# Ledger of designs, part 2: VH-VL binders against q20498r280to473

Target 1, 194 residues: q20498r280to473
Amino acid sequence: LELTDLYMRTGKKVPVIVEKCCASIEDQGIVTGIYRQCGIQSNIQRLRAKFDSGAEPDLHEFGQRDIYSVSSLLKQYFRQLPNPLFTYQAYPKLIEAFEKEDSLSEKVESLRFSLETMPEAHYRTAKFLMEHLTRLCKSKSLTDMTSKNLAIVWSPNLFRPPPTLNGADTHLLSGLNVHTAICDFFIENSESLF
Below, E stands for the ipSAE of ESMFold2; O stands for the ipSAE of ESMFold2 at other seeds; V2 stands for 0.75 times the mean of E and O plus 0.25 times the DockQ between their complexes.

## First folded at step 1 (VH-VL)

Design m1 (framework fv_pamlectabart)
Fold by ESMFold2-Fast, scan of step 1:
Structure m1 (fold): chain C 194 residues (1-194), chain A 121 residues (1-121), chain B 107 residues (1-107)
Amino acid sequence: as target 1 above (194 residues)
Amino acid sequence: EVQLVESGGGLVQPGGSLRLSCAASGFTFSSYWISWVRQAPGKGLVWVGEINSDGSSTNYAPSLKDKFTISRDNAKNTLYLQMNSLRAEDTAVYYCARDYYDSSGYEFDYWGQGTLVTVSS
Amino acid sequence: EIVMTQSPATLSVSPGERATLSCKASQSVSSNVAWYQQKPGQAPRALIYGASTRATGIPARFSGSGSGTEFTLTISSLQSEDFAVYYCQQYNNWPLTFGAGTKLELK
């Protein structure tokens, strides 16, 4: 289910699965390779099915046993969104704002403006996730995950070019690490951007 | 044709300072983390530090944090390494290297030719 | 910091032979290891990343393997151009650390 449709049905701007997974990881996910280490596929599928049915599994208890499945579940959730977190609609504006502006202040202003054009559910969920990742970066000495490492593992789950970009896939939007670079920027500057 | 060209190396007295430059071309410089790596004559590679795509965040080798500062100017496609309080042990070829990374891994995929810094009286 | 230990320091081999280079991490680095080749007077060249993925343009005779703390670079059917120093590097933990290198010498 698309984020805006979910918001309209539940009244919640941030999905329960996102809130609960992030909370579990901040409590029990300060471990080596968080978000990089894979979880157990059958555990991920079982947890996903519970959330999809409207249940709210106890991720604090589960996280004590298998935190990597919780982090893998969260990445999978974002990867499988019909419209990506940063939306097909905002995608070209975000890439342009990031690459065009040279000063930090102007880049933040341009990106913030583009982010604010996103649907409310996407904006609030992006804010929630980026702030979560910013907090995790403070524990890099324990997790071995810097903002760059987090951006590497997260960016493929958050950004996709619009389907109408077929003939332009070989241009600067593809193959230039731009998704990872902008994701890293968002993690480092989440307090200024959201 | 990705290119990285270092400059600014030379002979410096102990206690002196130098600023190295790395000029980038052939790729979108503002989309990449870039590292400095040094190599003393006849010795192995030692990572100095890295800077993120917009220049707002840096990471350094713990032994070098207090004497080296990395910065970048994306409008000029140029990376800098400011070196202060230099000692003989800082004598090395200094390379800039592009941090290639995706969900599959991480490597320094392109390196400059290096610039020699010699700290001697 | 993680210490990367390469062995042997020097390996004497003949063209056409198979060379096996070892790299050991003091702690688990998952699969987050890269390998580089450096010829005299030249900058390093990327060979392998993610322990086993060949970099673009690298010949099939180069292969990497390993995970955790034990890593290997294998060069099958050595060519004359392969005599160089090889470095492993971990990128699992900050700070990034390199091994001391293994020098491939002509026997």
Scores: ipSAE 0.005, ipTM 0.519, lowest interface PAE 13.0, mean pLDDT 86

Design m10 (framework fv_pamlectabart)
Fold by ESMFold2-Fast, scan of step 1:
Structure m10 (fold): chain C 194 residues (1-194), chain A 120 residues (1-120), chain B 107 residues (1-107)
Amino acid sequence: as target 1 above (194 residues)
Amino acid sequence: EVQLVESGGGLVQPGGSLRLSCAASGFTFSSYWMHWVRQAPGKGLVWVGEINSDGSSTNYAPSLKDKFTISRDNAKNTLYLQMNSLRAEDTAVYYCARKGYSYGYHFDYWGQGTLVTVSS
Amino acid sequence: EIVMTQSPATLSVSPGERATLSCKASQSVSSNLAWYQQKPGQAPRALIYGASTRATGIPARFSGSGSGTEFTLTISSLQSEDFAVYYCQQYNNWPLTFGAGTKLELK
């Protein structure tokens, strides 16, 4: 389940479930409210069990019938990672870099530096996901999902503070707003950041 | 075995409306995404829009979004295209097409097409 | 939208010859490209999808190649029934877009 452990076991820098879900969604998920509309919980659980057992279900067939369950599965996968995609370790540095720097170029430089400190599997999977979301934004007129809309839906699944974040304000609403802002920035600037 | 049959085409005056139907047979219609594609006389193919398997979601070519509406009735195995505010440039043969199942968004089966002529 | 450019617009060939048709995308479409054949008065027929996979029932003389922005459809040993218009179509980005077609005609 943890990205680095999975990488060591499979030799793949990006998990199969991430690759298969993103491919299915880019193939069949240019639909209204992709990632916003909920899938069917029993379908999500069944697909997750298949991937966890090492099976590779046919998401071309499944996505044609129920793409919202595929997109919900992918969000759930990231939400349930033991160490979040952007890691507990990189979290405070990412927040500081984003909030401290005023110019676009300075934000990109500071965030790129922080992203480079992440473990290989986390970095490559983050790159893969952010580029996927950037491509989906090209279809925002059809999906009604702008980079901001995708960031609202995705940020809770990608960012969470370390359980014992020391010396920081613990106001939840403040953290939620900055997570959305960083996620939106990553989607809009994925080519410069990764 | 797979068969798609369009109907409802004809002559309509500018500003008028028309509804096309596509009757599907030989496959489980409710399991497939469906598309409409048009072709003006002597011209190339132009994608009109799509509808998912249960009819809950549609997508359109940006230039046609406010004018055309796609719907389906899975109980009747029928796909529809509602066309409003028709103009001369909408004159075309309209094809319904089935999205391929195992790979990609290509159209594996097409209907014979129905001609819509917009003229005064 | 992604613009698909097909060349040549018209290709004059004789039966038994090889025809090579080009399709270029204005930006990468990966391998998400299909080829269709259309005869006068008929609906289009799927030939190739995924850039290189033959559709069911399509003769081996039809082959597709390419990825990214440049794609080719090759018809070896042309038969009389192959004289038609050929369209490429990308399905990587919405809206789905077609090339303007290449007309294959008898010399």
Scores: ipSAE 0.000, ipTM 0.435, lowest interface PAE 19.4, mean pLDDT 85

Design m11 (framework fv_pamlectabart)
Fold by ESMFold2-Fast, scan of step 1:
Structure m11 (fold): chain C 194 residues (1-194), chain A 126 residues (1-126), chain B 107 residues (1-107)
Amino acid sequence: as target 1 above (194 residues)
Amino acid sequence: EVQLVESGGGLVQPGGSLRLSCAASGFTFSDYYMSWVRQAPGKGLVWVGEISSSGSTINYAPSLKDKFTISRDNAKNTLYLQMNSLRAEDTAVYYCARDLEYYYDSSGYYPTFDYWGQGTLVTVSS
Amino acid sequence: EIVMTQSPATLSVSPGERATLSCKASQSVSSNLAWYQQKPGQAPRALIYGASTRATGIPARFSGSGSGTEFTLTISSLQSEDFAVYYCQQYNDWPYTFGAGTKLELK
């Protein structure tokens, strides 16, 4: 279900699955390779089915046993959104703002403006996730996950070019690299951008 | 914790060869361009060359082209510099450096070399 | 290749003073310019990138300015640990090129 449709249905700007997974990871996910290490596929599928059915499981006990399945579930959730977190509509504007030959402060202003044009559910969920990743970076000495490391594992789950760009494989490969760079920038500057 | 550790330097005779290694840890090595930079005793920094994240593209400084070969083994998280036909003017400390990928219309946001190894000394003398 | 010219070659200053270091490119490098500090026996340390953005952990007394072909590194209120060699580097085009360096010496 697309984020805006889910918001209209539930009245919640940030999905329950995002809130619950982030809380569990901040409580129990200060471990080596968080978000890089894969969880157990059967556990991921079982947890997802519970959230998809409208259940709101408490991930405290589960996270103590298998936090990598919780982090894998969260990445999978974003990867499978019909409209990516940063939307097909905002994609060209975000890439243009980021790649433009501007000062750092001008780039922040342009990106903030573009982010604010996103639908409410996408903006609020992006703010929530980026702030979560920024907080997680404070524990990089324990996790071995810097903002760049998190951007490498997260960017493929957050950005997809519009389908109308079909036939541009070389552009897609170049775009994958820029996705990591913009994601790293968002994690490092979440307080200024959101 | 990002670490780059060079090894393989030492004393070689003129005309000799050496292979330098740079062991990377603390980041996803296969996602970064990597560079070699050298510095002769008492002199400034000179860029030697860079290699793309996959290893398919290698760019060298024109003055050093065809004398050195840069390669990488992403499975071993290791960067290499093969040096052949060494002469006294190749005496220098050789640094490996993590190179963020260059974007054609970059605002200048990205540093070219954000992490450097400690360097390894190569001395060409008999 | 793009030639980077740094001036002066050596600058003699006292602690607490302001130091101004210049870097000139033979053609426009936009804002794609970095500054590095190197102390004897150590690897270079990134100070500034994008002509004016401080690298992580770099004190506020270091500031960079300029665009195109003319760039300046300013160190306000010099401290004893700031006496080192400073290099500018363009990353606008291959080959990447460094200036010859400016040595900051205790007066």
Scores: ipSAE 0.000, ipTM 0.404, lowest interface PAE 22.6, mean pLDDT 84

Design m2 (framework fv_pamlectabart)
Fold by ESMFold2-Fast, scan of step 1:
Structure m2 (fold): chain C 194 residues (1-194), chain A 121 residues (1-121), chain B 107 residues (1-107)
Amino acid sequence: as target 1 above (194 residues)
Amino acid sequence: EVQLVESGGGLVQPGGSLRLSCAASGFTFSSYWMHWVRQAPGKGLVWVGEINSDGSSTNYAPSLKDKFTISRDNAKNTLYLQMNSLRAEDTAVYYCARELGYDFWSGFDYWGQGTLVTVSS
Amino acid sequence: EIVMTQSPATLSVSPGERATLSCKASQSVSSNLAWYQQKPGQAPRALIYGASTRATGIPARFSGSGSGTEFTLTISSLQSEDFAVYYCQQYNNWPLTFGAGTKLELK
């Protein structure tokens, strides 16, 4: 289900699956390679099915011995959104704003403006996720996951160019590099951007 | 009072098919994940598979996924197990069971009395 | 699949004694373990879930403990109605798997 449709149905600005997974990871996920280490596919599928059926699993017990399946579930959820978290519509504006040769302050202002044009559900969920990742970076000495490392694993799940954009014909590696760079920037500057 | 009542068991030739039913009462059936478990005569319990609350998702024991199908009709409060290509080793009492719920998952809190399926030539 | 190993296969005890039943998982199942009691000709009855939480209506003499790969069901001060087969079950991973059971019989 599209993020905006879910918001309209539930009245919740951030999906339950996002809130529950982030809470579990902040409580139990200060471990080596969080978001990098893969979970167990059968556990991920089962958890996903529970959330998709409208259940609200308590992830405290489950996370104690298999936090990697919780973190993998969250990445999968974002990867499978029909319209990406940062939307097809906002994508060209976000890339343009990021690649400006303006000062840091002007870059932040332009990105903030573009982010604010996103639908409410996308904006609030992006704010929630980026702030979560920023908090997680404070534990990088324990997790071995810097903002750059988190951006490498997260960016493929958050950014997709619109199918009709000429950019779809560009080299895949070039697009991947810019997605990682902008994601790293968002993690480092979440307080200024949201 | 929560009740689960299985039916549809009986004698079948090898290669045959049967559809088992589990009639639920005393609770909101559409809110619960449901399971099938079997037990061969004199043997232990073996999990067959599960179905989510709205029937959109099923999971099976790997050896049974190609021959068994679980479905449900929430309007009738009934769980089904379609069994195809039956062999002698499928002879067992088949139980339906309700997952406790509210948590991500838990054990089974209620079981039916079972229905015997005998596969014999 | 996760293999559940129960021991002993048969435990002979007298009423009033304490019975301790073991269940081991081939890999960690966290606390996602349940215990069931089954009497001849009857459906299984839920005893314990979450490794240590008693199901509704289950007497205090039944207690579960353990986490990860090693679990124990303890029945203190055995009563005549407690002689049955006991199964452990993990619900951490698909497929859900049961131990082969421990038969508790009168000495």
Scores: ipSAE 0.008, ipTM 0.514, lowest interface PAE 9.1, mean pLDDT 86

Design m3 (framework fv_pamlectabart; at its last look DockQ between E and O 0.03; V2 from the best seeds 0.00; counts 0 for: pae O 16.4 > 2, placed apart)
Fold by ESMFold2, look of step 2:
Structure m3 (fold): chain C 194 residues (1-194), chain A 121 residues (1-121), chain B 107 residues (1-107)
Amino acid sequence: as target 1 above (194 residues)
Amino acid sequence: EVQLVESGGGLVQPGGSLRLSCAASGFTFSDYYMSWVRQAPGKGLVWVGEISSSGSTINYAPSLKDKFTISRDNAKNTLYLQMNSLRAEDTAVYYCARDEVYGDYPYFDYWGQGTLVTVSS
Amino acid sequence: EIVMTQSPATLSVSPGERATLSCKASQSVSSNLAWYQQKPGQAPRALIYGASTRATGIPARFSGSGSGTEFTLTISSLQSEDFAVYYCQQYNDWPYTFGAGTKLELK
């Protein structure tokens, strides 16, 4: 389900699965390697099935058994969005703003402008997620997860080159490591970007 | 670039043992789940097992659980497969494969070129 | 364990044509399905994951579709380098399992 369509159906700008998983991680997931360590696949599928059925699973109970299944489910949710969180449409502008601007303040301004072109559901969900990840960085001593570590595991789930680009055009617009770099920048600068 | 290089294959007698190694380079090995996959000559692919990034969790194909042991040494960027009680049916090319970042999507984005294990008298 | 059934076993096609390869799971794997290409004497390479998402650097002529138990790999405007064996793989549950492969050969 596309984020904008979900917003129109539910009236919520941030999906329930995103809200509940982030809250669960901040409550029970201040543990070594959160978002880095993968949960047990059958637990991930069980949680997903409950969300898909419209049931609201008890994430406190699930988190006590396998908190990594909650974090894995959240990443899986974003990976499978038909239009990625940072949309196909905004992707070229975000990459250009990140790579071209020479000063920090100009880079922040250009990225902020490009982020504001996203649909409201994407913008609000991106803001929610980045602020969540920024808060988690304050717990690095307990999790061993820096902003860069979080960017490594999160960026593959948040960015996809548009389907109208082929492999050659993808190399022209962005490099292999740029998704991690821009994600890290978003986590470190979320307060000024959103 | 990402490189996975298997070694340690060769000819062994039935009932014998062999240890395969996979040397990893071009990425942060300790961040990734790793798998072994095998392919008998002229046949399809069979997943052998996977090991978590820390080595704390290891999953095997059920028929191989008691014969094979997967381990890793993150200080040496090396994945291992210890194979015991080998039989002719274990003859295959053994591939080292990288699961995507931290094992979130355990499809195999990079593969080594494989090492042949032949079990015969 | 989940059995993956691929059809046809062999598909003969000409360059420039469309090839359609089928993969069926014995139980639902949701979208946890990948496709691989293996050329003679080479290791497999990933083409598609999540049933429909192209791996990095894979040309747009490769597309995947399906969910649950039935999946399709489509190669539009087939190129000479596309003649190979194609495997589907589920990663929904342990053990991860592959189909037996579809050999795509020149007609």
Scores: ipSAE 0.000, ipTM 0.539, lowest interface PAE 12.2, mean pLDDT 85
Fold by ESMFold2 at other seeds, look of step 2:
Structure m3 (fold): chain C 194 residues (1-194), chain A 121 residues (1-121), chain B 107 residues (1-107)
Amino acid sequence: as target 1 above (194 residues)
Amino acid sequence: EVQLVESGGGLVQPGGSLRLSCAASGFTFSDYYMSWVRQAPGKGLVWVGEISSSGSTINYAPSLKDKFTISRDNAKNTLYLQMNSLRAEDTAVYYCARDEVYGDYPYFDYWGQGTLVTVSS
Amino acid sequence: EIVMTQSPATLSVSPGERATLSCKASQSVSSNLAWYQQKPGQAPRALIYGASTRATGIPARFSGSGSGTEFTLTISSLQSEDFAVYYCQQYNDWPYTFGAGTKLELK
């Protein structure tokens, strides 16, 4: 289900699965390699089935078994959105703003403008997720996950080029593609962007 | 053939401690989650807890998490249960069980024969 | 936690008859249900998982059915070795929980 449709049906600007998984990760997921290490596939599927059934699983108990299943499920949720979190429509503007502007202040302003063109559900969910990732960066000594490390594992789940665009700049040509770079920038600058 | 053999049970007084062992053979021990399950005499089965294949994740029944400690040694193919502050209600046969992992079915596909723990003064 | 309720507590049947054992969950467990057989002085043996799939080596006379909150184990032509206690277990949510058992007795 697309984020805007979910918002219209539920009245919640941020999906409950996103809110609950982020809270669980901040409670129990300050562990080595959070979001980088994959959960056990059977645990991910069981947790997913609980959310799909409309249940509200006890994530504290689930996270004690396998917190990486919670983080893996959250990444999968974003990967499977019909329109990515950073929408197909905003994608070329975001990439252009990130690559074109040289000064930090102009880059932030241009990106903020482009982010604000996204539908409300996408904007609010992006804000929520980026702020969550920014808070996790405060625990990098415990998790071994810097903003760049988080961007590496998150960016494939957040950005998809529209079908009519060539994605040559999205490949790792010198070890970093543009999706990772812009995601890292969003995590580092979330307070200014949102 | 898959074999699980528990040992270390016996008589202990209330407040005492005991360590159970489970020797595993006939399968790649380090690929499987393992569980402890207990059965009081004449009663039903109660899950005690489970440990991940690497030992990095351990889950307990909520009432037992401060009394019992599950560990494993994959080099020795051995699962352990450390039981502390034992009470009469902890009297049970303790089973070592293999959590099925290669399918998407976390149930107990193989069980040991159990070791009896009796807590009595 | 999820309470599993088995009925009857005891079922008296003769060899060759059909036995039907019931298991009810206090909330939906989808198909995340297993059945175990336990003979006196022995460890449990897995019979059924996923509510209806026979474990390896289990004879075809054992069948399971149900989903959600209500489940049934059926033994279609009872053999003398089938007189035992049968437990259901949910693995949908922590902690994993078992029913109290159904004792299958020779009539």
Scores: ipSAE 0.000, ipTM 0.445, lowest interface PAE 16.4, mean pLDDT 84
Fold by ESMFold2-Fast, scan of step 1:
Structure m3 (fold): chain C 194 residues (1-194), chain A 121 residues (1-121), chain B 107 residues (1-107)
Amino acid sequence: as target 1 above (194 residues)
Amino acid sequence: EVQLVESGGGLVQPGGSLRLSCAASGFTFSDYYMSWVRQAPGKGLVWVGEISSSGSTINYAPSLKDKFTISRDNAKNTLYLQMNSLRAEDTAVYYCARDEVYGDYPYFDYWGQGTLVTVSS
Amino acid sequence: EIVMTQSPATLSVSPGERATLSCKASQSVSSNLAWYQQKPGQAPRALIYGASTRATGIPARFSGSGSGTEFTLTISSLQSEDFAVYYCQQYNDWPYTFGAGTKLELK
């Protein structure tokens, strides 16, 4: 289900699966390689099915045994959104704003304007996720995941070129580099951007 | 330009020790997990182990854990492999590789040219 | 340990032909699979990751498919520079394991 459609149905600006997974990871996921290490596929599929059916599984008990499946579930959820978190419509504006500006303050202003054009559910969920990742960075001495490490594992789940761009391999290569850089910037500057 | 340059290989007698180095340049070394992979002459690739960005966590292939020690010096942009109690079966080209993860998709995106270790009497 | 089995061990083909290489895992590795190309005397080169995503600079004639336990690397319109050994690798579980390789040679 698309984020805006889910929001209209539930009245919740941030999906339950996002809130519960982030809370579980902040409570139990201060472990080496969080978001980098893969979970157990059968566990991920089982948890996903429960959330998709409208159930709200207790992730505290589950996370004590297999937190990597919780983090993998969350990345999979974002990767499989019909419209990415940073929407097809906002995509070219975000790329342009980031690449055009050299100074920190100018990048923040340009990106903030682009982010504000996103639908409410996408904006609020992006704010929630980026702030979550910023908090995880405070534990980088324990997790060994810097903001750049988190951006490398997260950016492919958050940014996809619009189908109408129909990119060549050269465009894909350029996009991959910039996606990681933008994601890293968002994690480092979430307080200023959202 | 990303470059990984291994050194320290050579001929060593059975039971001996050797320390391999991998000098990294062209990227922020401290942001990446790094791995060692070996390949015996005419054989396939075998993963040796991996070290986290800070060096606090190291994972080894179970069969090699007690023989090898991986470490890194981020101030010198250098990765190390300490090899002890070497046997003829450890003869191989040893590659250092940069570990890259995109979402759930792990792979080794850059490899050094390798350094040959020959264990023979 | 997850065992990776590649087949065939050797494939003899001519330029312009299509080559298909198989990689099977002893248990599910989801899409956590990479393919590498190695030419004689050279280091391996990343080709495909996430089962189907081409690495930087890899020509469109290379494509990967599959998930779970069965994976395929396809090279369409084979070129002379493609004769090499190809390895698959899983990262779904420790330790990381490689297949024994498929040697692609000129017919």
Scores: ipSAE 0.063, ipTM 0.655, lowest interface PAE 5.4, mean pLDDT 87
ESMFold2 (binder alone), look of step 2: mean pLDDT 91; pTM 0.930

Design m4 (framework fv_pamlectabart)
Fold by ESMFold2-Fast, scan of step 1:
Structure m4 (fold): chain C 194 residues (1-194), chain A 121 residues (1-121), chain B 107 residues (1-107)
Amino acid sequence: as target 1 above (194 residues)
Amino acid sequence: EVQLVESGGGLVQPGGSLRLSCAASGFTFSDYYMSWVRQAPGKGLVWVGEISSSGSTINYAPSLKDKFTISRDNAKNTLYLQMNSLRAEDTAVYYCARGYEDILTGYFDYWGQGTLVTVSS
Amino acid sequence: EIVMTQSPATLSVSPGERATLSCKASQSVSSDLAWYQQKPGQAPRALIYGASTRATGIPARFSGSGSGTEFTLTISSLQSEDFAVYYCQQYNDWPYTFGAGTKLELK
């Protein structure tokens, strides 16, 4: 289900699964390799089914037992969105703003304007997630997850180039590196961007 | 008071089919995961499968996945187990069990009395 | 699948004694372990979940402990109604699996 469709159905700008998982991880996820370590697939599927059915599970007790399944669930949720978090529509503008501007202030201003053109559900959810990752990054001495490390594990779940009719491949390595770089920038500058 | 009452058990020929029902009362049935658990005479407990509160997700024990179908009717507060291609080894008491809460769906806080299925000629 | 091994198969004890029942998992199940009591001709009754949390209405003489792969159910000051078969069950991963049971019988 699209973020915009979910927002239209629930009136909630940020999905409950995102709010619940982020809260659980900030409470119980200050552990080595958070977001890098994989959870247990059957636990992830069971938990996902609860949220998909409209239930709002209390993740406090579950997080104490298996926080890696909570973090894996959240990454999977974003990866499986039909329109990525940073949308197919905003993608070219975000990449251009990030690559073209050399000064920090111009880059922030250009990216902020592009982010503000996204549908409200995408903007609010992106703000929520990026601020969550920024807070988590402050615990990097305990988690061994720097903003760059978080960007490496998160960027594949947040960015996809729009489909092309000619089937021409972009430089995969270059595109992969720029996704990580822009994600790292978003984590480091979330307060200025959203 | 929470009650789970199974029905539909009985004698069936090998290769036959049977549908079991579990009537729930005393709680909001649509809020709970439900499971079926079986026990062969003189043997231990074996989990058959579970169904989510809405019915959208169903999980089966791998050894039983092609033999049984679990469904539910929340308007009637009833859980079902459709059993096909029955063999002698399927002879057991079949229990309806309620998943405790949220993430603890595999812990069963209430059980029905069970219904006996005998597969014999 | 995760294999649950209970020991002993049968434990003979007298009322007033302490009974200790063991349950071992073939791989870590964290604290996702439950205990059930079953009397002949009756459905199982929930006793403990989360390895150590007593179910509602279960007397304090029942206590559970352990985590990972080794778990124990202890029944202090046995009463006559406690003679039954006890099953442990993991719910950490599918399929959910039960031990073969420990029969608690009168000496």
Scores: ipSAE 0.000, ipTM 0.462, lowest interface PAE 14.5, mean pLDDT 85

